# VHH binders against Probable chemoreceptor glutamine deamidase CheD 2 (cheD2), part 5

Target 1, 172 residues: Probable chemoreceptor glutamine deamidase CheD 2 (cheD2), of Syntrophus aciditrophicus (q2lsl4)
Amino acid sequence: MNSKAIKPSCEYFLLPGYIFMSPEPYLISTVVGSSVAVALWDADSKLGGMLSFLYPFRESSAESTAIYGNVAITYMVRMFREEGAKKKNLRSQIFGGAESDCCEADQIAHENVKTARSVLKKHGIKVISEDVGGRLGRKIVYNTFQNEALIYKVNTLRNSDWYPYDGQGRQA

## First folded at step 1 (VHH)

Design s42 (framework vhh_8k46_1)
Fold by ESMFold2-Fast, scan of step 1:
Structure s42 (fold): chain B 172 residues (1-172), chain A 124 residues (1-124)
Amino acid sequence: as target 1 above (172 residues)
Amino acid sequence: AVQLQASGGGFVQPGGSLRLSCAASGFTFSSYAMGWFRQAPGKEREFVSAISGSGGSTYYADSVKGRFTISRDNSKNTVYLQMNSLRAEDTATYYCAAQPSEEQLAYLSSYDYWGQGTQVTVSS
């Protein structure tokens, strides 16, 4: 017997500042530079999702949006718990936080990774894998069914059949 | 279909000037940040400049700061790169790119759409 798990046919392109979770198996694709993506997975139910945030935190007096790591991670943990996931069964993976030679992005990158680790620890969620730092951006393809990520450290991205999708394929 | 067409490349002498254009179609142009990147022979593709969707924020690599100016005309769906005081080390194929966010503008990996390159050669 040489059967193998089938690759999900459903794909989702995760934009920075968004959170995606589905009851159906998905391949979630995203790209991160100084931003950070966090995959969250329930080992019991096999429920998986991913978020991408741009900034580490914002004070409570300011507008709270998913572009901030503390807001995004806390919200996704809540979504998983509302679907019946127990914290002891949750596993996370952290990606991104690359430094840039422009625009103070290295400071934001560092604080983004630190915030992801801190917020996940506060919620008692085990981080099972990290691919963070350095100077190269990352293209990530995360399989929510298997809890596996393919990571490409990239200088140039070629997008095909991703949002925004044009029916003819997309520019490299 | 999404299309980005870079143009305006050519041959110039050191100290000369050149203006690149990138014409966009197939998406809501004003909602996308635009970037310029370049790749010299035998080198990796590197960041040059970026501009927010509104045009309110601009960013430059240290190697081009003070010499290059990025601008955009949202009524014409076009982004521009004005290159002044050109040097031999500016010789490269120049690419334009688009992303739906104003963040991570110096990172190649943050850009979703890429145009065809336009060649710039600075030589005496």
Scores: ipSAE 0.000, ipTM 0.120, lowest interface PAE 18.3, mean pLDDT 78

Design s43 (framework vhh_7aqx_2)
Fold by ESMFold2-Fast, scan of step 1:
Structure s43 (fold): chain B 172 residues (1-172), chain A 123 residues (1-123)
Amino acid sequence: as target 1 above (172 residues)
Amino acid sequence: QVQLQESGGGLVQAGGSLRLSCTTSGRTFSSYAFSWFRQAPGEEREFVGAISWSGGSTDYADSVKGRFTISRDNAKNTFYLQMNSLKTEDTAVYYCAAKLSPYQFTSRSYDYWGQGTQVTVSS
């Protein structure tokens, strides 16, 4: 890896349940365990972004939030389309969905990955890369200019791994 | 993370035009969505118009559609409200506001606000 290979204008730290997009180069950092992050990239404009969701599907349509994979991915695709991106030029990458040592998290992790694949396929978005499953958490640094990700696999995610997130999606 | 400063307010006759500017400093300009709001004396703050973080989408209050235009200039870290065919009911303090992506689409308030600029439209 060469520092010159990464040409971001700024770093952004992505919280679960949020979507971030920019026409400007960014390094988007996030951490995922059983949760899933999806990167979306327009090969023509180099518009890039990432979402992070915790749960696969929302049953009620009264109020929706990006914490659910079906809602988050559908909304991000719509955002890219509203900014002029064409589906044929969109590329996606999926990260996360690690299974824990306790059985409870195994189900959600598996369903999160399945939901990401299913929803992206429904929208005709090509998945070009996946780093999913297993038992290890992931720290991800995604470059929106180059559509490249650095992934660090870790045995335990700690509260400090979320710094400098301030709970509002702002850099502390 | 951004600071906002309005300019361009003033006194204008009905039927006239004004352009308001909002200059930003702080993080990357293009990472923010920008809006204009206004508040007339004794009334609640009202949405006027918005432009997305990329400039690809705009939205306007029904009361100003066809008369006002919001735009941005990324090279100058400035966004604008072009006000045409002004009416006496457009008299208000106008505020610029910014919101950072990420977007939590059900309930985000604007993160940063300017100090306001007075627009007075006389008949």
Scores: ipSAE 0.006, ipTM 0.238, lowest interface PAE 9.5, mean pLDDT 77

Design s44 (framework vhh_7pa5_2)
Fold by ESMFold2-Fast, scan of step 1:
Structure s44 (fold): chain B 172 residues (1-172), chain A 123 residues (1-123)
Amino acid sequence: as target 1 above (172 residues)
Amino acid sequence: QVQLVESGGGMVQPGGSLRLSCAASGFTFSSYAMSWVRRAPGKGPEWVSTISGSGGSTSYADSVKGRFTISRDNAKNTLYLQMNSLKPEDTALYYCAKDRSGWYQLGSYFDYWGQGTQVTVSS
């Protein structure tokens, strides 16, 4: 029997507007406030990933990017299907969408969660867990092999919360 | 299980040419962008070139533009790198890499697995 050399712990920090998926086990970390993260997992192959988006849908004149929930979720579903995943084996989890009492812009958080639910339902993908809403930001560590998430709720998010990752999963 | 096997390296003089090959197995080859990555002695890995799953788009590092050509044969599950006008600074171990993620906008991590193939450019 042969295999790849033993690697150190595989970690990836997910930035808003990005999608990460791997057949290899990863710990995907992200930070969400009014933004929303969606984990997608294939129960058959153990293929897992996570996306993070800021807005519910793209503007008519804007470039289609994963910063929009409808674009990001649809793209990730397509990626999983291209890897041979079947809809019946796909499971999703939704995180984020915290609201602020001070501002009328709190509707964006609510619409982000609504969009995630709506787009996943349209694709026939079961949502098995949610940790959404409220007023606290979230730091999330998602295990792609086990389909489990650790969630830490915080009153404020700091720049230091993202050290030492540079968006490419490289450690400083 | 993903397996990538590189070949075609060797020793050439400056100005010479080599063609590298990468035989892929264990995944749907045509569904993935593929890249060449090199590691020179005493240095970290350097991305060289990428080709889309269909072969419709390619990109190159500035250091190799106009000299190297990436291509693929999806019927044979094989990736190629045609290297022309080789320079001493092209001396490196060359790895075939499968796109390991669906990064949007900036690209993806590369998953290279295997021994690589050695290219030495020297008089």
Scores: ipSAE 0.000, ipTM 0.113, lowest interface PAE 11.9, mean pLDDT 76

Design s45 (framework vhh_vobarilizumab_d1)
Fold by ESMFold2-Fast, scan of step 1:
Structure s45 (fold): chain B 172 residues (1-172), chain A 121 residues (1-121)
Amino acid sequence: as target 1 above (172 residues)
Amino acid sequence: EVQLVESGGGLVQPGGSLRLSCAASGFTFSSYAMAWYRQAPGKGRELVAGIYSGGSTSYADSVKGRFTISRDNAKNTLYLQMNSLRPEDTAVYYCARGSPLQYWGSSFDYWGQGTLVTVSS
């Protein structure tokens, strides 16, 4: 029901280079620095998911993997369409792409955000919100049923930010 | 509608073998990672074996060297060949769909009805 809270058993920790989607309500947690996370949601079915990628484009004959934004986004859109989602009902949100000033200026953060925007536009997917750029890392907790994200901005990403709340892996 | 239908379970003696099959429909099978999970009474679900869309595989330590996961994309079918079965392998085995890169426990959805494997004399 509408009043039922999502419980800890419905939590998933998303690693960089992975895609997760479910018709069941989940709290998807991820951490992004220069990497980018994209949430995708079907307004009709409440099907939701999130992907996390590290690099913008791979167009060569090298093995395709969701570590590349063009591969990951295209694949997730296909997954949603195979589940019956119509393009007009799809909504997306983009997170991440922060640059570190402690290292050499990293073009990858900027290119990752540009890639997310361009690939989503190519697929005709509406981007309804962004929290991108700057110099702060982000911890994201995304609710797939409500299409709502909680964003915690941090100056330093720690090991504890990358692992599940109970230390037992991704808990299902 | 996503459907996963398992078959091949049954009663087998210790040291015996069984081959499980999972017939998939309602999605583009070749695009998804697939997995086998099991659940014994009073225990949580355990990931047994996973296979990516590209064919690379992963196994739980408890079954490594004894079980082999494989797929036939032309037939939309997932298989689990189980050799050298032990009493502790007794469980309901479930077929699960996941993402192309994620095959660990919580990443799989659309579980089938399950098929019972009993290893007993």
Scores: ipSAE 0.000, ipTM 0.129, lowest interface PAE 13.5, mean pLDDT 77

Design s46 (framework vhh_rezetamig_d1)
Fold by ESMFold2-Fast, scan of step 1:
Structure s46 (fold): chain B 172 residues (1-172), chain A 124 residues (1-124)
Amino acid sequence: as target 1 above (172 residues)
Amino acid sequence: QLQLQESGPGLVKPSETLSLTCTVSGGSISSSSYYWGWIRQPPGKGLEWIGHIYYSGSTYYNPSLENRVTISVDTSKNQFSLKLSSVTAADTAVYYCARGKSLWQFGESYFDYRGQGTLVTVSS
């Protein structure tokens, strides 16, 4: 039997550099420091998803990957539209871009947030919420059915906060 | 029992178009619950997602390949196909067709079934 029901308590753990979306309801969990996560949601169909990127821009070249914000956001917008979503019904939320304690030479966090805003604006997608910047890491649990996020701000990310990810945000 | 079988030429010349077909048996490609796609494995490397298609005709391609890739479905024959244009030696790989559920992840699509694979060599 084809079933589209997934319990709200079931989670998908989103790795940095990946995009996840589903027509079925999911709780998407991720952890962001200087990286940025973007949630995208269709108010009409209740289709929802989240991406997590590490770096702002990648020019057209032999390789493109979702670790770059311009690539990841553009790809996700395309995916939503090909599922029949209309831009007027799309809503986005931006999370992350915290500065590290060794931030003197590191502008990546700031550039990641600016890139998310710029690319979403380029695609005409409304940003309805932001939780960005500062110095605190974030653990995010996003409900794709309701377009709601729970955000836990932490001064120090422990190994247990990264599970099932390793200390660098990769799946252990 | 779901079964997927790749078919197509094992040798393609540089600059030509690689064309592969996947024949599906034991299940229908017309279901809204699934997507159908292609992945490849170059010698000595890991798996690389190429792209996938839904029954609706919606296609999603690896951005690194999207300007060279076309995936299409033929529901009357219960088949789907891959065309990869302007091939080079770097396109030499074992190519797999695969089925995934209505869950997808960019870069590495989740596939619950795949074919046995077919070796494609790009050589003059």
Scores: ipSAE 0.000, ipTM 0.143, lowest interface PAE 12.2, mean pLDDT 77

Design s47 (framework vhh_8emy_2)
Fold by ESMFold2-Fast, scan of step 1:
Structure s47 (fold): chain B 172 residues (1-172), chain A 123 residues (1-123)
Amino acid sequence: as target 1 above (172 residues)
Amino acid sequence: QVQLQESGGGLVQPGSSLRLSCAASGFTFSSYAMHWVRQAPGKGPEWVSSISSSGSTINYATSVKGRFSISRDNPSKTLYLQMNSLRPEDSAVYYCATGDSWQYLGPSTFDYRGQGTQVTVSS
């Protein structure tokens, strides 16, 4: 029996700009508005993880960090491959990229989703599911051992929606 | 408040060695995994190495295996990276990061990552 088939008791809250994966089964929770989360899963080993990024692409600025989608996704693919995952067995899911009604000029949500799709395609990673766009924020609970997500759409992301995370980059 | 401070970088010739240090404060160092991450100009961050809270599980990026050695001293709350046989492609700003798992990479723009230490390998 594969122990990865059982429900994990461990939970982790994923902060924006972070990447998390573990050899042990986890429930990874996060919240996204215009930001995007990407789940990666190895169908062979049942290894899973999730990243959360805020901005689509960093090219020639002085700073290059996991808050950028091209950086975060490329880094996570490398992490999975170093664990022995073969590209053909990798599966991805994309979440987030909601738009704000108050700002017609704000295209970051669309660019974040397009960047996730483009970078995953560049790495040859199959996207098996998307829950993206619209105008509702999302609370996501991702199960790394089964590659399944629970998604709760919310009209307004409130302080209580970020628990145990606070908006100052601190995790409870 | 998590604080990380890297040191030990410098300008060296190919084939040289450097030892990087990361002084940690604001958390129970002995309870968390630690990581080294580097960033070269015009490139994204590259994970280099991770070490578990006890030091029993250690992992390296394929590009540095056999040349770099990660270690930690829990009593002094210090993380180390011994870098041997340095190559021009190792030139980067090196950052330490903390997490609750050896595969966790913390944020690279917040106080859970240090200010970095510059390593330049030039011939």
Scores: ipSAE 0.000, ipTM 0.129, lowest interface PAE 14.0, mean pLDDT 75

Design s48 (framework vhh_8k46_1)
Fold by ESMFold2-Fast, scan of step 1:
Structure s48 (fold): chain B 172 residues (1-172), chain A 124 residues (1-124)
Amino acid sequence: as target 1 above (172 residues)
Amino acid sequence: AVQLQASGGGFVQPGGSLRLSCAASGFTFSRYAMGWFRQAPGKEREFVSAISSSGGSTYYADSVKGRFTISRDNSKNTVYLQMNSLRAEDTATYYCAADTSLEQAWQYTEYDYWGQGTQVTVSS
């Protein structure tokens, strides 16, 4: 028997520095401290995805990777357009960029949020929702089919969720 | 069930070329990113190359960049790896894998590994 039933969402855990996009419905879970996650959604096709980045801008000596917000967002926009999404139908949501107790951490969190807003604006993509800043980490569950997010704010995250503060001075 | 069949491996001299193929069945191939991974004896598996579902984006490990080319034919449910200027260090069993998503991450664990391998030996 034929049916137009919507498939159940699969679950995916998004790691920092990664981009996930699927035409199939997914529940994307991620954890952000000073890092930022951006959800991108096509209102026409219901194509949805999320990226998570650690640093705002690609440094001249670093590879062009998704750990940098300008690289990650630009790449995701390109991927959506390659799948046929029209810019006028794209919607974004920004999450994260929380401040820790360290002054250096506070600056990176600030710049991550600013970069997400700036790059999305440059691409002409509407930001329909933000849950950013403050001192609380976030656990996020994003539904790619419905473009809805559940956000749980937490006082305690693992040290690795507050990268770049791993104590070794390394990039992810 | 999902099946991935890698083929095209063999013996080749340094500087030679091989083309690997991965035939997919049991899923909607055109919706999945595909990748190639390899494992040499006594080494961990490593990422080689990946291609997006549309074929519009490709990724390469630094060790193979400029020498290998990944491509796909969605009408044939097949992903290819064209390997040029082969080196002794390229000797490994090569595996294809499907990802349920597109990821810029190219770590071995990012893919759901369903393919059996094909052996590539580069030796004089």
Scores: ipSAE 0.000, ipTM 0.129, lowest interface PAE 16.2, mean pLDDT 76

Design s49 (framework vhh_7aqx_2)
Fold by ESMFold2-Fast, scan of step 1:
Structure s49 (fold): chain B 172 residues (1-172), chain A 123 residues (1-123)
Amino acid sequence: as target 1 above (172 residues)
Amino acid sequence: QVQLQESGGGLVQAGGSLRLSCTTSGFTFSKYAFSWFRQAPGEEREFVGAISGSGGRTDYADSVKGRFTISRDNAKNTFYLQMNSLKTEDTAVYYCAAGTPEQIARYWSYDYWGQGTQVTVSS
């Protein structure tokens, strides 16, 4: 993003387990560790959005939530299609899935990234960029108008440092 | 102080219609997304429908698609659930909820909830 680029005036702080998409230009901010964020963008209409999920896959359709990558991505693709987006014009970016030297954290992080890739492929959505894995958490600021992300790699993630909301999604 | 208040519940015969309203106060209505949830006796709370902050997007549970319509009126700080072709299995306490701007959520924590309104559908 250069200094003369058009900047959205509106900001949104995306919580884990949520999906955000707007017809208006937004800067969407989120924080991911072992969790994964996916940006989706329509190259034709400039429509953009982002989701954040914590767990890879839910086999049961009963009581499904977007904390699961397969549910969240499928829902977001549907959201874009309902706004008139064609799959051939959709582009995605994947962020997160950091590991911590613990085998359980490594497993969930790896499965989250693998799920994002497989579900996007199943829907025929091109992945144009990834910033995944490693050992550092990420703060992501995604511009829905330009389809550009600024990624800040950090050793320690604290929700209070990144969001105006507490851990329950309530405004602090 | 933020408040959400449901109204429009009651008794109706199967095949009938009801319109639920959720009146809000204490925040900028136009910046929030809204949802309806319901809970039948002995069951978990389930998602019914949602409308985005812009009003351009709606989402519905499969069990109510084609029968229920969610809408909003920013001038009245109110959003609605129009329920048509009601079935006995639609009997539940219906709750309205408000989330962060432009956010759509199912089964997740919302910032604000109403107290619920009873809908009973007789055979």
Scores: ipSAE 0.000, ipTM 0.178, lowest interface PAE 12.5, mean pLDDT 78

Design s50 (framework vhh_vobarilizumab_d1)
Fold by ESMFold2-Fast, scan of step 1:
Structure s50 (fold): chain B 172 residues (1-172), chain A 121 residues (1-121)
Amino acid sequence: as target 1 above (172 residues)
Amino acid sequence: EVQLVESGGGLVQPGGSLRLSCAASGSTFSIYAMAWYRQAPGKGRELVAGITSGGSTSYADSVKGRFTISRDNAKNTLYLQMNSLRPEDTAVYYCAAKSWGLQYSTEYDYWGQGTLVTVSS
């Protein structure tokens, strides 16, 4: 019991391709470049969560996974509804979709943001804020109880920016 | 990751009561949505009752008013209180958990081994 009392159980490090939602207050941390994170919040119950996706749509031969924006957003909306959230009380925030500084034009960033907007609109969920596009990567800390985000913009996403994920032997 | 172990099944007469429990270990129990499923001999698996992480409950029409699902987050345990049991309630009862930190678009990620409930005189 004493060892559980000192654990920082209020934090969650969100990996790309994951969805996290909790009825208990959490600080959800993530890093996005061309990828997109979407926060969902129920104004009535103060239930909050965040997803992170890498690609806009599932390819026809691919398994249905949360790395695809249409799959991830649709699944998270279902999770909120299963917890009793009403669509009219749901609010969303969109983060990420920075364009590559490479000579090649990276269309994925633009398509990821476009997909987040279109899928949320399809589900009738209001987007109350966006911090998207440009060329800067983002480090995000989202408070699920208050529906507030701290966003740190960086010119270069370094190996250390992925530390919470890399420390678990995973790739972003 | 979470492991689920059901208990409390047994033989009971029609009209009797049983309380099933499902003990969770491994991960933080309070963040999971939980459910009870059952499978009778020769039938498919069916949802009996569900409870969200926030405590909202749902029931199959066949058990509504007779069964009560509840959770004790301090004890990492899910319960199913079964009253006014009928022969058609005879089944293996399974505990299921849905993770909130989710890689795939799946319904319930974790299942117990089941506990047998037999209603007969």
Scores: ipSAE 0.018, ipTM 0.298, lowest interface PAE 5.9, mean pLDDT 79

Design s51 (framework vhh_7pa5_2)
Fold by ESMFold2-Fast, scan of step 1:
Structure s51 (fold): chain B 172 residues (1-172), chain A 122 residues (1-122)
Amino acid sequence: as target 1 above (172 residues)
Amino acid sequence: QVQLVESGGGMVQPGGSLRLSCAASGFTFSTYAMSWVRRAPGKGPEWVSTISGSGGSTSYADSVKGRFTISRDNAKNTLYLQMNSLKPEDTALYYCARSPTYQWLRGEMDVWGQGTQVTVSS
């Protein structure tokens, strides 16, 4: 990817419940199982980012966290608007929502994908790509400069799938 | 060269106020979210507050919500933390940090200042 030719420090590892956004080119890495990641991109400014949420819906936004899809997506849209992005120029991609043999995880996975689609639609944001469902976890590397994602499907997600970082975000 | 330089710390009595400042240089300040993080004696780092690049969005740790106010002056490349109703539990070294992520509960920081000491005691 083109971002690899630019700078090593243009990498960010996205944890569940987090939102990352930058006008600088970044490779954003994350892993999702029943959880969902949403990439958001402004075609005009090249502002790009990704969020990762675990649960579909929380009614109270005042006390909310980005672990809820409706809160996370709404907040990220506000972040992009504050940076001058126009909704008509925003593009989104949805990843994750894999079902497991556990019935509760299957319900959450389906509702997470449904929530991402519905909230993005309510904000008038075009979904240009999806890689959702199935039974396999996903390792995602999203390039904010090109608005492209590499997706690796895996049978099991483990702690070893995350890059090691020290307390300063550096590779230890 | 990227630099963050904190100032404004000191010794204050419980119930008092302090205003911390952080002078940023070496990067486009207005495009980055900025955070305050503190480290109390014998404890790990605790995220305190984050402000978006434009200043339009702010978030606070529950322990400081209603007492602290984060703000920025992009024309001066300066970040501020207004601390009111200070408690002994607020005693810590306070760091200015560049945050690549907007957050309301947690924050990961890629550039840190050297810190400014705040001591709340009677």
Scores: ipSAE 0.000, ipTM 0.166, lowest interface PAE 12.8, mean pLDDT 78

Design s52 (framework vhh_rezetamig_d1)
Fold by ESMFold2-Fast, scan of step 1:
Parts: C-alpha cells; sequence; structure tokens
Structure s52 (fold): chain B 172 residues (1-172), chain A 124 residues (1-124)
C-alpha cells in the first residue's frame, strides 16, 4: 500500500543494520522486534531518514557497522550535518525494543532503547516521539516529508512481513 | 580490486533446486561493514532482490521467495551461496551476487559491487 500522492519510486524498505536518508520525500518502511529504528528529521530542509540497529553498542570500532546503535546513530547524524542540517533543527523518533519471554531478547530490547536515548542525548538531538517496549513487534511506515510514522503492532513477526511487502508480506 | 564471481549450472529442470555460489576475491567476506546478497533480472524485467546475508549467518529474504530461498555463507572459502527450491520457468533470469554497505544506504538501493551475472534457464 502507498499514499496516493507518492509514487512507488518514493518508497524504500529499510533493512536491519542499515541507514537511509534522502532530501527527496520518501516512505521508509521497516520492521522491528527487539531491534530499534530511529527516525531523524531536519525541519528546515525537510531532510529525513531512518536507521535500524540490532545491538546497543560496540566499544571497539575497528570495523564498525550500523547493527550497533552507537555507530548507526553517530553516522546518521554525521550524514545530516554533511548535507547542511543544523543540530538545533534536528528531531528524532524512536521505535521498537519489544520484550520477549526469552531472557536474552528482554535484555537486548531494553539496552537498545536505552542506547538510542543516550546517544541521541549526547548529540544534543531532541527526541519528540517514542513507541517502544511492550511485547508486540512493529511494522513502521515513516514519511520523511511530514516527519510522521504509521505503526502497526503485531503479535509475531513473520518472514512474510519482509520486503517487499504490502502489509501482509506479499506483493502482486 | 574487489571481484564477485557467480558460478553454478546454467540450466535447471522444473521442480529442482537452483544452486549458485559467489566467490569473493580482493576483499574479505568476514566484514562487519557489508551484507552480501543476490539479485536477479528476468528477461524483459527490472532487478528483483532475492536476499542478503551477514557474515554471522543472519539472513533477510524477499517475502515472495521466502519459502523457497536459502542463502548461506562460508567465511573460510570467502564464498556465499543461493539455493532456490521448486523452480519454474518464472525463475529464468540473470542472477547477480552483490555487496551492500551495512552502515550506509543512498537514495536508491545501493550495491557498491556486483558480479557480471550468470544466466539460469529453467527448462525441461
Amino acid sequence: as target 1 above (172 residues)
Amino acid sequence: QLQLQESGPGLVKPSETLSLTCTVSGGSISSRSYYWGWIRQPPGKGLEWIGHIYYSGSTYYNPSLENRVTISVDTSKNQFSLKLSSVTAADTAVYYCARHPSFQQILEGYFDYRGQGTLVTVSS
């Protein structure tokens, strides 16, 4: 499903461990369970993006990847600044970090949300919205032009929820 | 220079499993910075993403192919592989292996390296 005003070429599915940013309007879709997605937006230029990370942080950064929240967030902030965004105009939203009945998943989910908050605070970026925790996975559709997210909560994330998808994990 | 090279049979019978291997040279597959994936182009159509794998074994698949696709990695051989089961004539395509930065994506899906592609024909 797509907004009537947005062409299919304006859609992007964000994979876990990836960062996507564009000055052009996009609908960015992603799926998070214990993982966390962070949307970053510049109100002045309408530059918007989203990252998805799996683990909170890595202390050693010899070969850093966006699967770690501290690496991903720091890199996305740098990308925005290199495109001319000023920190005072940056706004963020945090999604995900659902708990599981598994002890490991509970710990990772909590630390992922904590890391997102901590790293954004260290960069001086205001968090204007959160949809985090609980036990439900989330499918997110983020509009970079309006800085708005549509969130679908689901009991179990299935492989059929993966890209490309129309809300049921299937395309024509 | 990084090189990605597809290999495997160019002809597969309907209902059988399509098996391809990508050999990576000039770089290590055991990199935290990259995902390794498969994309294909059926005759007269655009590129279709099949799936990606991280060197740890974490996989992400196209939902339209999820019940038939398996991607695996062998870091000791610097290779990753695709298995697509229960093939039909609709699976006839040029198959490419590709590298994608895990920490950076640009405006369109960004594959910074691709193999030359290998034609796989599904015919009896």
Scores: ipSAE 0.000, ipTM 0.140, lowest interface PAE 13.8, mean pLDDT 77

Design s53 (framework vhh_8k46_1)
Fold by ESMFold2-Fast, scan of step 1:
Structure s53 (fold): chain B 172 residues (1-172), chain A 121 residues (1-121)
Amino acid sequence: as target 1 above (172 residues)
Amino acid sequence: AVQLQASGGGFVQPGGSLRLSCAASGFTFSSYAMGWFRQAPGKEREFVSAISWSGGSTYYADSVKGRFTISRDNSKNTVYLQMNSLRAEDTATYYCAADYRWGTLDEYDYWGQGTQVTVSS
């Protein structure tokens, strides 16, 4: 018999613009300011993963598709389905999209959250939890086996953690 | 101790076929994505193909799509690359790589020793 007390022994730090998923139990950690992270989980197989995106919609000239929420979420849903997951068993959680004192970041943050909700709804995926908006940055630790997240709201983030696209240099 | 051993390379004429194998040990193979990469003489390493841990998802570089097929056998801890309609520009050392992540195609954790493929008349 399988034990439900299985604990993840492995940790992974998710960078902005990336997707991570595994059939093995992982603790996925990430930091989001204006960016948004989405956890996706199959209640049947216990397959879990997380993506982190920077911008809501892909432009036609974009080369890095995973930095855009519509592309990243659609890509992850396709990967879950190709691994045998059925849409009715998929559950999602949305994190991030915080507003800074800078007005430009406020617009992107809101659009990122709206995009995550819209794309997940389009795919028929239930959003079971959100921790979004506000003024505080977030450090997230997501358990892929239990589909549970620990969220640490922080008043101070490094500039590169708040605006990871500036730290990457590609979207500055 | 993670080990990835690629084999099956050799000399082939244009239009020929080869099947590469990569035998894995030292990790839970069925929990890892597998990829094939190649490095031609004087060039940087490039992505060729990837397969998810279950084999349900596969990806190919545009240059090999329709000619190469990636597959895996989790009971044998082995990933394969079937190469058909080979061209001179496919000449390279081919490497297999393992990644516990899926969705990133250019940042693999474990790399094996290569197997040389030479396509010439």
Scores: ipSAE 0.037, ipTM 0.486, lowest interface PAE 7.3, mean pLDDT 82

